# VH-VL binders against Putative inactive neutral ceramidase B (ASAH2B): the designs that were tried, part 26

Target 1, 165 residues: Putative inactive neutral ceramidase B (ASAH2B), of Homo sapiens (Human) (p0c7u1)
Amino acid sequence: MRQHRQFMDRTHYLLTFSSSETLLRLLLRIVDRAPKGRTFGDVLQPAKPEYRVGEVAEVIFVGANPKNSVQNQTHQTFLTVEKYEATSTSWQIVCNDASWETRFYWHKGLLGLSNATVEWHIPDTAQPGIYRIRYFGHNRKQDILKPAVILSFEGTSPAFEVVTI
Short names: E, the ipSAE of ESMFold2; O, the ipSAE of OpenDDE; V2, 0.75 times the mean of E and O plus 0.25 times the DockQ between their complexes.

## First folded at step 7 (VH-VL)

Design p3 (from p1 with heavy chain G57R; framework fv_retifanlimab; at its last look DockQ between E and O 0.02; V2 from the best seeds 0.00; counts 0 for: pae E 9.9 > 2, placed apart)
Fold by OpenDDE, look of step 7:
Structure p3 (fold): chain C 165 residues (1-165), chain A 121 residues (1-121), chain B 111 residues (1-111)
Amino acid sequence: as target 1 above (165 residues)
Amino acid sequence: QVQLVQSGAEVKKPGASVKVSCKASGYTFTGYYMNWVRQAPGQGLEWIGVINPRSGRTWLDQKFKDRVTITVDKSTSTAYMELSSLRSEDTAVYYCAREYYGSGSYYFDYWGQGTLVTVSS
Amino acid sequence: EIVLTQSPATLSLSPGERATLSCRASQSVSTSGYSYMNWFQQKPGQPPKLLIHDASNRATGVPSRFSGSGSGTDFTLTISSLEPEDFAVYFCQQRSDWPLTFGGGTKVEIK
């Protein structure tokens, strides 16, 4: 995961994990938070209903610190792009966070809030059909007088269509 | 018809640089990745790096990170690999290889004819 | 990096015989239902040619006598009945992790 992120978005990764932010989080034991009325994995910005091959599909989720997933590997990837197969009536994974055509961005907000942005750079060779983007993460929860716990969560975008040029 | 045509053989002195070109035709240049692989005489294949022609983003083997630069010219559908600070161990045939990506698959389906780079005193 | 070990280094056979080539990875190259292992054939003075992608899919134009199998760390390329033109070097290649890596190759030579 780390090596892939260096290729896909080295600049953004470095910006999100500053030494000062890490120290502050450690000192203040800041926990991950979701916006009021939302939960982790909720879609904040869905993909467009339709994309052409060669375009970039983008989904923004309520996120949590990616570092939490390093210690808890409930999920093997931060994201998946999945294609619906009509014959099996199931979703098939076509790429993940190790794929060349995907990007994962974590944007830290204030007071434990954060967003996760998933991009899928749709290759010209992508098969037309119905797709969705999923996000997998872990949030840190700290209750008073209790040990911190890491909880897994997942988000799923509305489906969108990929068409040929 | 997909074709990858590479530049001609090169003879270089140690310490020099070499830039190999790979001109692509017969397909949408930005729709596929372009990889570079080399093969020393009588040896196996060694992956050097890859570029996404659409974005220009590259990934290199750490062994080459300080000596290799991969670029593309979208207007001419040409990929380039430049290797600096040449040494005798860099003597090899260098290949460009188109990589298909999509629908969960990744594979080098077309290769250039190869460019022999000889490094000798 | 993922190290790919091919065996045997050399395989001496006669036309018509079955060839079985092995490629073992130092760690799994399979994930999310995909096995990111490819096979190439190379003849002297020529670039590699794609034979199999994703462990078991024949590339376009590849004869049916070529087949690939395996998952995780162990993969096999099989030539059911060798033709004279099949005597060459065969390489496996993983696409699961960076850097991309190739096996050392298996030379299939005529007995």
Scores: ipSAE 0.013, ipTM 0.616, lowest interface PAE 8.3, mean pLDDT 90
Fold by ESMFold2, look of step 7:
Structure p3 (fold): chain C 165 residues (1-165), chain A 121 residues (1-121), chain B 111 residues (1-111)
Amino acid sequence: as target 1 above (165 residues)
Amino acid sequence: QVQLVQSGAEVKKPGASVKVSCKASGYTFTGYYMNWVRQAPGQGLEWIGVINPRSGRTWLDQKFKDRVTITVDKSTSTAYMELSSLRSEDTAVYYCAREYYGSGSYYFDYWGQGTLVTVSS
Amino acid sequence: EIVLTQSPATLSLSPGERATLSCRASQSVSTSGYSYMNWFQQKPGQPPKLLIHDASNRATGVPSRFSGSGSGTDFTLTISSLEPEDFAVYFCQQRSDWPLTFGGGTKVEIK
C-alpha cells in the first residue's frame, strides 16, 4: 500500500488587486515556480547524517504539483530510497513511493511555490549502509501566449548512514 | 509573535549538571526543529544538537553525545537541554534557536535570549 | 566535520567604508547552484541575528548595503558603506553536513 499524501494550502485573492495583478496571481496558482536561485528538485532540507533502524529519514525538496506527474507519467514513481553497493559501484533501489515505509507530502506555498517532503520510515530489517533519497517530479510551465509544458526534474539528497544501533 | 524565553543564569561546580529550558510561544511548537548552540565568553558559536519536537528524535554533535540530553514537553511548548559532568570549559551562554525551512529558505530564524552557565570551582 | 575559517579576525574601519569579510570552508558546501552557507550578525550582549541565508539572500529587514556571494569553499560578505550600527561580529555558518558549524567570526570595529 502506498503512503502518498498531498497537502494543498488555499490562498486568498486580494480584493483590491488590479485586473492584471489578479490574473497574474491566478496564473501563478496554476503553474509551478522555483524560488529565486533554485531549481525544481533542489534540496531545501537534507537528511540528518545518521539514522538507526526504526527512525524516520526526512528530506525536503523544491517541489511541483504532483498532479503533473500523475497525469503525464502514472507508472513512474515520485521517490526512491537507494543504497550504495560498493561491490557493484552503484546505487540500488530498496524501496519507492509504493512502499509502506515511505511517505510523500506536498506543501503548497504562495504564488506557485511548493515543497515536497519525503519520509522514509526505516524498517528494523534495513541493512546498515549508505543511503540516499531521490525525488522525481514534473513542473508545469506556462509562458504568456504559449501552450503549457510539463517538464521532468529530479532531486537527490546528500547521502546518509543507517546503522543498526 | 514568535518568542523563545530561556531560564535564568546558573552557577555550577565541576561535575554537576545543568538543565536549561526554552519556552516557545506564538507558533505551532511541533512544526519546527529546535537547536541548541553555545558561545563561550569572547569566542565563537558552537552547535550542540537539534530535536524534532514532534517525534522527540535528537541529533547531537559527537563531542556532546555522552553528556547532553535534549528533550521537549509538548504540553508546555518547552525544550530542555541538560549537560552533565560539567567542566570549566562548559562556561558559556547557551541559546535555543528555531530551525525554519520553507520554499526558498532554511535557517535559524528566532533565538532565545541566552542562558549564562558558569562552571567554577 | 566542516571547518569554516573566517578572515580577517578583526577589521578596523570607519563609517562609510566598504567591509569585505571572507569565509573559507574545508570542503565544498555547494551543489548545483545552491550554497548551504548563512551569515549572522552579533552585537555585544545579544543573540546572533540572521543576515544572509543560502549565500546571497538577505533576511527580512536587512538593508541592501549587505550582500553575500561565493560558492564551493569561498564565500564573501560585503557591506558596501558601513553605518554606525554595522560595527559588530559576523559569523558564517554552514548547513551542508552535520554537525552544523560556525566560523570563528570577524569583528568589524571602529577606529
Scores: ipSAE 0.008, ipTM 0.545, lowest interface PAE 9.9, mean pLDDT 82
ESMFold2 (binder alone), look of step 7: mean pLDDT 93; pTM 0.947

Design p4 (from p1 with heavy chain G57Y; framework fv_retifanlimab; at its last look DockQ between E and O 0.04; V2 from the best seeds 0.00; counts 0 for: pae E 12.7 > 2, placed apart)
Fold by OpenDDE, look of step 7:
Structure p4 (fold): chain C 165 residues (1-165), chain A 121 residues (1-121), chain B 111 residues (1-111)
Amino acid sequence: as target 1 above (165 residues)
Amino acid sequence: QVQLVQSGAEVKKPGASVKVSCKASGYTFTGYYMNWVRQAPGQGLEWIGVINPRSGYTWLDQKFKDRVTITVDKSTSTAYMELSSLRSEDTAVYYCAREYYGSGSYYFDYWGQGTLVTVSS
Amino acid sequence: EIVLTQSPATLSLSPGERATLSCRASQSVSTSGYSYMNWFQQKPGQPPKLLIHDASNRATGVPSRFSGSGSGTDFTLTISSLEPEDFAVYFCQQRSDWPLTFGGGTKVEIK
């Protein structure tokens, strides 16, 4: 029985946190941060312009801790794969984070920085067309002398084409 | 016939929350998107967000992402829009609008009667 | 976001006259021969009513005197001969990209 893939928060740590950073985190309560000049949901690495069925589309976003989304139900999924309708400008969801075809990886960086990687394992049955990948998250913001707040954000990849051969 | 019936007018204080309902009938609730649009007195239309009742996925204008939650109850064919941290500029008539999607077309074909939300101290 | 600019803001005409309303988008709302522009009519105290969808298709029950045209960034709503009940505010709306956006509206008033 296809067990509903509950959100597998595949947290992959790219870097081992030094003991000093751990202590600093405890002391300063590190909040989510985006790289300078970037914002949460920004695309760091877009998908290739074209994929064939059977290939893996990958997009990397400026991310935030997935735990922030646990208590915030603005979005019911961390990601969507969406197909552009041939006869419309509307995007239709074909996959989400519960789909077998998708993978979500959260890569924790230093000092509150993190990346979100979305993979779409394009099935052989995928219809040719224009697709995009979206990322939905929440970032923890802490202003001076103010309570921490959880803010929602979203990222959208540039469109890419899927072809059969 | 298709009908969208919204909850009654609301008067709220700044900082409070309001939850407006939109009960749908006369069609398959999960077969159409449900949008929320507001209109301040004497002003134009402002799109708030949309929900796919089938999947529960929502799309919100960035302006409202931190304050608006759109939900549905499939069992009652009712859509909800909750707006928190109300301010005076949130005073408006709020509309739910069914959106047809299919055959390459996307349009708001039916609207609720509107719900006036007044925010005043 | 796609900004929709409607002109004129106010159009003063008499019954029987032709009304031409413009809606300009900050970027194209057309793809693959489809234009995702909709037009609504709104009267005081009432919700908007769909007139035209996909740039040129009249909604069910809409009189033939209403017509839509355009593609890309420029769209037009035409009322061939104004009836007394046509004096209202008209909004364009794009469905090409998120967020969905409306024009500022054109008020068609009696001269």
Scores: ipSAE 0.005, ipTM 0.570, lowest interface PAE 10.5, mean pLDDT 89
Fold by ESMFold2, look of step 7:
Structure p4 (fold): chain C 165 residues (1-165), chain A 121 residues (1-121), chain B 111 residues (1-111)
Amino acid sequence: as target 1 above (165 residues)
Amino acid sequence: QVQLVQSGAEVKKPGASVKVSCKASGYTFTGYYMNWVRQAPGQGLEWIGVINPRSGYTWLDQKFKDRVTITVDKSTSTAYMELSSLRSEDTAVYYCAREYYGSGSYYFDYWGQGTLVTVSS
Amino acid sequence: EIVLTQSPATLSLSPGERATLSCRASQSVSTSGYSYMNWFQQKPGQPPKLLIHDASNRATGVPSRFSGSGSGTDFTLTISSLEPEDFAVYFCQQRSDWPLTFGGGTKVEIK
């Protein structure tokens, strides 16, 4: 999909054509930090409690460089929109990062800080109910004199309601 | 229908600050990102940054992040861009531009009329 | 950041002639059939006006004489038969990565 492939193409292109100095700077930009008192995947901004079909639900998470998920070399989903089904008492995936109605925005800050914004452009056909948004990422951690490690993390928004009118 | 109306021209001295406003009408203000773009006389276009009016979060070109603050006032449907520590090279027309998203496409569909900021002694 | 290089800087043509404007990106701005390149027209004293989005899609109300093509790093705006109102400056703009960037422009002038 556009979102997933766009990040992959950008990141790969930069690494392929970087000098040793530029490559070092790119690697340092991959190293991730969370704000003091927070962890990766924490919700910085929850969705509104309620949306109508056709509106945009938005959640902002403590993020990490999406290139880290590429370097983990798996075909992993990095966001889901899920609907609660009371009959089965479970959350069912409605769409993911490959869906046309989702958007993922990553903006790096200074010194390894970043935000991941997830938008769900609620289709007119969405069923009314209780929903949540989840974010799945990987952060890069570097210990002195050791190889860097890639660690998985996840974030889950508070639930919100979708209504038709 | 959709209209973006910007504040009037400004003349400033080096080292001062300027705050340009962009009042939106004819659409749901919080449903669209707002971008700021400038154009120096006789020059091309330069993107400054974007704000998500729902969250207030911004993404700025690194060249400006120490001097630019982009904000919104949801109650008046107005976006603001403040540029501090003005230099002569900041002389430009400053535009607000609404960002459209649909069917995997992103583009600036409506622009303000522009605000000339002149920096001279 | 992605640098967009437009050529020529100036294109001098007469009404009725075909205009071909080039925009080259320093990195690919395309993925899986999507090209994140837009084209704008700007006349003196006016804000830019969107002509083409996603390399080849005309914006609403843009005449069919305007067309866009290309992918990857090489993009073209074509005006099949110039009208008097088409003499303006044209900018390409990429949306593949932040910061968003514009080309330096191509001035299409009469002569």
Scores: ipSAE 0.007, ipTM 0.489, lowest interface PAE 12.7, mean pLDDT 81
ESMFold2 (binder alone), look of step 7: mean pLDDT 94; pTM 0.954

Design p5 (from p1 with light chain S96E; framework fv_retifanlimab; at its last look DockQ between E and O 0.02; V2 from the best seeds 0.00; counts 0 for: pae E 13.0 > 2, placed apart)
Fold by OpenDDE, look of step 7:
Structure p5 (fold): chain C 165 residues (1-165), chain A 121 residues (1-121), chain B 111 residues (1-111)
Amino acid sequence: as target 1 above (165 residues)
Amino acid sequence: QVQLVQSGAEVKKPGASVKVSCKASGYTFTGYYMNWVRQAPGQGLEWIGVINPRSGGTWLDQKFKDRVTITVDKSTSTAYMELSSLRSEDTAVYYCAREYYGSGSYYFDYWGQGTLVTVSS
Amino acid sequence: EIVLTQSPATLSLSPGERATLSCRASQSVSTSGYSYMNWFQQKPGQPPKLLIHDASNRATGVPSRFSGSGSGTDFTLTISSLEPEDFAVYFCQQREDWPLTFGGGTKVEIK
């Protein structure tokens, strides 16, 4: 399965391959930050309570630089789409970041702030039910006079319903 | 019979919060969406937000995103709308409305009696 | 958001006359063969009451004198012959997109 990791928007994706961004980040020692009163993985924009098949579900999370996750393989994927199964009372993964139906966009803000947007292009064949979107990332933290550490985090959207047209 | 019974009238000071309840009966609570709509005196209807009681998923009008929280208690079949940082312009009758969804159709078929929230200094 | 414009703002008629109310959407509210436009009646001191859903379907218990029509952006609520109890405010509402929105209302008053 070709891991089509589209974890950057098209405009930023080209910049992430440039050694200049990595060098600049290293030089500036920019750490990931969350908005005041928020933490990494928090939902900034939840999904709608309902989607029809064929629509695009979207969730925006407090994000961190995806490069942190590339270096730390705590998580195998940046995102999952999960469906609730009533029979097992569990969430089942139906999509991940390698799926054609999903999109991952990282939007860099100022002063270490960033957002992660997850899109799920709901296929026409999607089964009606209750779904959620999860985001998995790593943030770079650096305290005064301490070495930088990479911490894992996760976010989970409120559940939403997928219905047929 | 389907009934939506809302909590009583509220009088609040600016800056305070109010939590309105809507108790549902006569149907499967998780089988329908619950919407909140308000109406200022002599004005039109303004949609606030919706919750899917089954999933807990919510969507709010952007205008209320930072001040409104919609929740449900499945055990009591009750929906709640909490509005914080109250302003005088929040004075209105607040309605809960059940929304049918199915077979491609969506409509508010039952409404609560309304809850008057008055914000005054 | 989808803006719904209702016209006229006020409609003055006598009992027995035909009422025609318009609701225009800023964009289409029709998708996959459905028109997601609903109509409500509201009387003073009461919550809105559903009249028509999906542009043309009368809700349960709604008299046959009420009818809805339209698709895309233009919708009409018709009262074939006004009864005294029909003098009220009527709102259209779209369910096509978030946020849900209502029209400004048309007041049907007695002439």
Scores: ipSAE 0.018, ipTM 0.589, lowest interface PAE 7.0, mean pLDDT 89
Fold by ESMFold2, look of step 7:
Structure p5 (fold): chain C 165 residues (1-165), chain A 121 residues (1-121), chain B 111 residues (1-111)
Amino acid sequence: as target 1 above (165 residues)
Amino acid sequence: QVQLVQSGAEVKKPGASVKVSCKASGYTFTGYYMNWVRQAPGQGLEWIGVINPRSGGTWLDQKFKDRVTITVDKSTSTAYMELSSLRSEDTAVYYCAREYYGSGSYYFDYWGQGTLVTVSS
Amino acid sequence: EIVLTQSPATLSLSPGERATLSCRASQSVSTSGYSYMNWFQQKPGQPPKLLIHDASNRATGVPSRFSGSGSGTDFTLTISSLEPEDFAVYFCQQREDWPLTFGGGTKVEIK
């Protein structure tokens, strides 16, 4: 039987705990946290050093609730795939989260923790070269009895190479 | 193929320092936190601390905070743990361990082979 | 600091027997159905090897005869039918809070 992958959202990942823990859990539903010793946008799992066209490049970042980016009413770009152009010594965006060959998955953890998985399904027509994947997010920070603050952050994967068959 | 290769065994006198290295290969070094754990002869495991190789930030067990320095060299994909003011009680095998994090799960998925540090007067 | 107490210290059994190893935490390492307890196996002269993460999830390549269970403060590692390669020392490890701590170990040895 065929195995399916599902994107996990906070509404389907239920938390159950004691009454004394209920207040903490409730408050943390509206904020994002980075794991101890980590920062939002840190790379948890880098891409492989090299891919062939047709393969899937995958990077996992310390993430935050993607609704923060949508609610912020800015451009809703969550990721870019960029190619290095040595002639101009610059990175050029080749696709983003609106592209059919990219996937963005948000994996909600406990107590405001989460990660973001970015996949690039490398088209057979991709130009060989040096690429990177970037993640753009917004985390919600809430101090007790203060208005919420939305903070932007970025993560950048180590560069990797794409080669042809 | 993930591999963590540690420096060789050390024999030290009390009061000296030791610096153990852990060279990583087969993965992007800055993408995973590196932990240090020790095990005295015939005893259990004791966590020492962890470093974020991207930023160099560290978090140390309070018992070691004033004697341990954990660092990385990103250009060589190598982590280091230095323990100063050595005592006979510091005789142990010292391990580096890579920390996996995904979907709220944390665990040590790859370990170095261990480095025996012997402190003898 | 969360103290982990493993029992028994030594478990003398024969191949084919069921092993039950206990780990008790000084305070809860569980929240909302998630338990932050890992189990490691260690053979002489080798580093520890992960068996179980988050109380009940087998690590990649770990045989199905290993299972973990428990919540709160009480956790169990079960080996349903001991194989010769299973005679080793087993450690529990919590990751609920810093510092990370390990249990004292249970040695499973041939009777």
Scores: ipSAE 0.006, ipTM 0.499, lowest interface PAE 13.0, mean pLDDT 82
ESMFold2 (binder alone), look of step 7: mean pLDDT 94; pTM 0.951

Design p6 (from p1 with heavy chain Y101W; framework fv_retifanlimab; at its last look DockQ between E and O 0.03; V2 from the best seeds 0.00; counts 0 for: pae O 11.3 > 2, placed apart)
Fold by ESMFold2, look of step 7:
Structure p6 (fold): chain C 165 residues (1-165), chain A 121 residues (1-121), chain B 111 residues (1-111)
Amino acid sequence: as target 1 above (165 residues)
Amino acid sequence: QVQLVQSGAEVKKPGASVKVSCKASGYTFTGYYMNWVRQAPGQGLEWIGVINPRSGGTWLDQKFKDRVTITVDKSTSTAYMELSSLRSEDTAVYYCAREYWGSGSYYFDYWGQGTLVTVSS
Amino acid sequence: EIVLTQSPATLSLSPGERATLSCRASQSVSTSGYSYMNWFQQKPGQPPKLLIHDASNRATGVPSRFSGSGSGTDFTLTISSLEPEDFAVYFCQQRSDWPLTFGGGTKVEIK
């Protein structure tokens, strides 16, 4: 059973003087929304182009409520760290959200928006090479007069290099 | 009511080190990145680096990498920037700046008052 | 690193006039219609203050006379009618790639 590392802060306790404004804000808090011009899983902040072993790689994605993945009952992976293997011309998963080297933070924003931050604490034993970070999430979509639906999405960071000291 | 209060001005000799503090209040300290930016007298702004206060992970401009250490103390909600091997060109006002997350963007929404560091020989 | 070039270095204007400040990036800071460019105002002895984020979005409490535009490598801050409090230095800042960089600034001064 995967453990999700969450950061319990940035909850906005707003006082409002408008019932319709309050109702709109409450409605938007029960669905996931991507910013205009973006899709779920888009990279908001890329990692650095290069890291040494022992450093922390970090990527920020357009996110969605992580409870959607738990409620989906699949125990789907929230993230992978992948290394490019030139000999096989393929990306190989090196670790995921169950690994002790990774951290996942969800930052709840306003009006159904949220961000997902992925950290990879690069172990001293990491092989030099080209890496990427991927994020896998689920968003809750609620259209007027329709049942809520949970949709899957994924995001992929630009590649970066890991070097040894 | 977000406040970032920095330590006082410092006068240093070349080759010394300086450690500037930035005490945060009015928000959850570990939920926002903290950036450091400097400004030499009459000059523009220069980004030094950023720390994730929850993990302690940092990203530094390469020109400072070997001379700058950015740290936090979560128990006091305080960020620190230490610059070593000081030179006269390090004379500047040093700012901490909180990084806001929201609406698909990230920007510096609150700044400390600045700390003047003077390096003179 | 991405170099931001602001022009003009100094803009001498009177209250009521329109100010147009340019910021050019050495490479695109935009993708899929999203621009990683911010604008700050700085008055003497004060820290910078956010005016515009993501090229065109006014920060909370910023007067409507301030507007931002542009994409790719070419960005503009416009002050439609200068007020006495608008005479300051203005910096652009990109967040598209590391390290984060600022432009050299445009000083808007009273003629």
Scores: ipSAE 0.007, ipTM 0.540, lowest interface PAE 11.3, mean pLDDT 82
Fold by OpenDDE, look of step 7:
Structure p6 (fold): chain C 165 residues (1-165), chain A 121 residues (1-121), chain B 111 residues (1-111)
Amino acid sequence: as target 1 above (165 residues)
Amino acid sequence: QVQLVQSGAEVKKPGASVKVSCKASGYTFTGYYMNWVRQAPGQGLEWIGVINPRSGGTWLDQKFKDRVTITVDKSTSTAYMELSSLRSEDTAVYYCAREYWGSGSYYFDYWGQGTLVTVSS
Amino acid sequence: EIVLTQSPATLSLSPGERATLSCRASQSVSTSGYSYMNWFQQKPGQPPKLLIHDASNRATGVPSRFSGSGSGTDFTLTISSLEPEDFAVYFCQQRSDWPLTFGGGTKVEIK
């Protein structure tokens, strides 16, 4: 199995090297922002309509700082891969951010903007069907003269199909 | 085989802190959640919190949010629970429990042997 | 939080008898075809042991005499014929919402 670091792990690692940056970020209490006309969890880049097993599905969301999700009880994962079950007419979770098949990348932008990229490395053993990718996060909001609040959000990709070769 | 081995019994004074460890073996440590549950003598089970060893994300019961810290050391496949500002009512056996996650299912399939924490004056 | 109420608190039975344990949730723990209810057995001095997950699935190594049923708010653990080793405390646990919660337990004791 391929050993990889999620972005959050890398971020923590990087922050250990730059104590000044960490302190500055703490002092500035940077709030998360979404692009104009967008909200957190919005899909910026959807998955392709169809993938073959062995390929990599990718979705990009309007993101927020992953650190906000630490110590928060709303969601236990940054992402899910879900498969539609025709028998129950419901979506079933098949992977999360702890799965070997998934990757989560957070890309920090300017002025509180950021993107979250979710990859699903579709295993050869994946069952053909309809899938979707969801993103779960928390954004930090700071109103003037009010305490900061952490708000939960979620994003859902359009459905896509996985087919066998 | 899967094993969760916890640290030994602790005796603490009120106001002190305790850190319990849970060493995991026999499986991919980052592939499962790790929960902490306690049980006061003769009482039921009380969930404390959970950590995702892969992402480092933690989720705690509101009751413990200001006193509990859950961490992991990936290099040693060990989870930790630290409880501060100990009170007599914190006297309990503390368990780590591996949680399977997949295909829509969540369940604690393996448990540590438990760590007795006694808080007394 | 979701409160789980188990009944009865104590169940006194003889070996060979059928045991029926109830767990009622304050709100539904079922969604998308899944019921996020688990059952555990605990003996004195031991950690809990998983018996049933997702309301009706026996965990690995669990004897067939154990079965789980239910959905929504009402769940049942059944032991078709009690063996001497089955006298223990049984807990239900929900995984539907935060915080995770356990029932108060049902003690199955020998009559």
Scores: ipSAE 0.000, ipTM 0.568, lowest interface PAE 11.3, mean pLDDT 89
ESMFold2 (binder alone), look of step 7: mean pLDDT 93; pTM 0.945

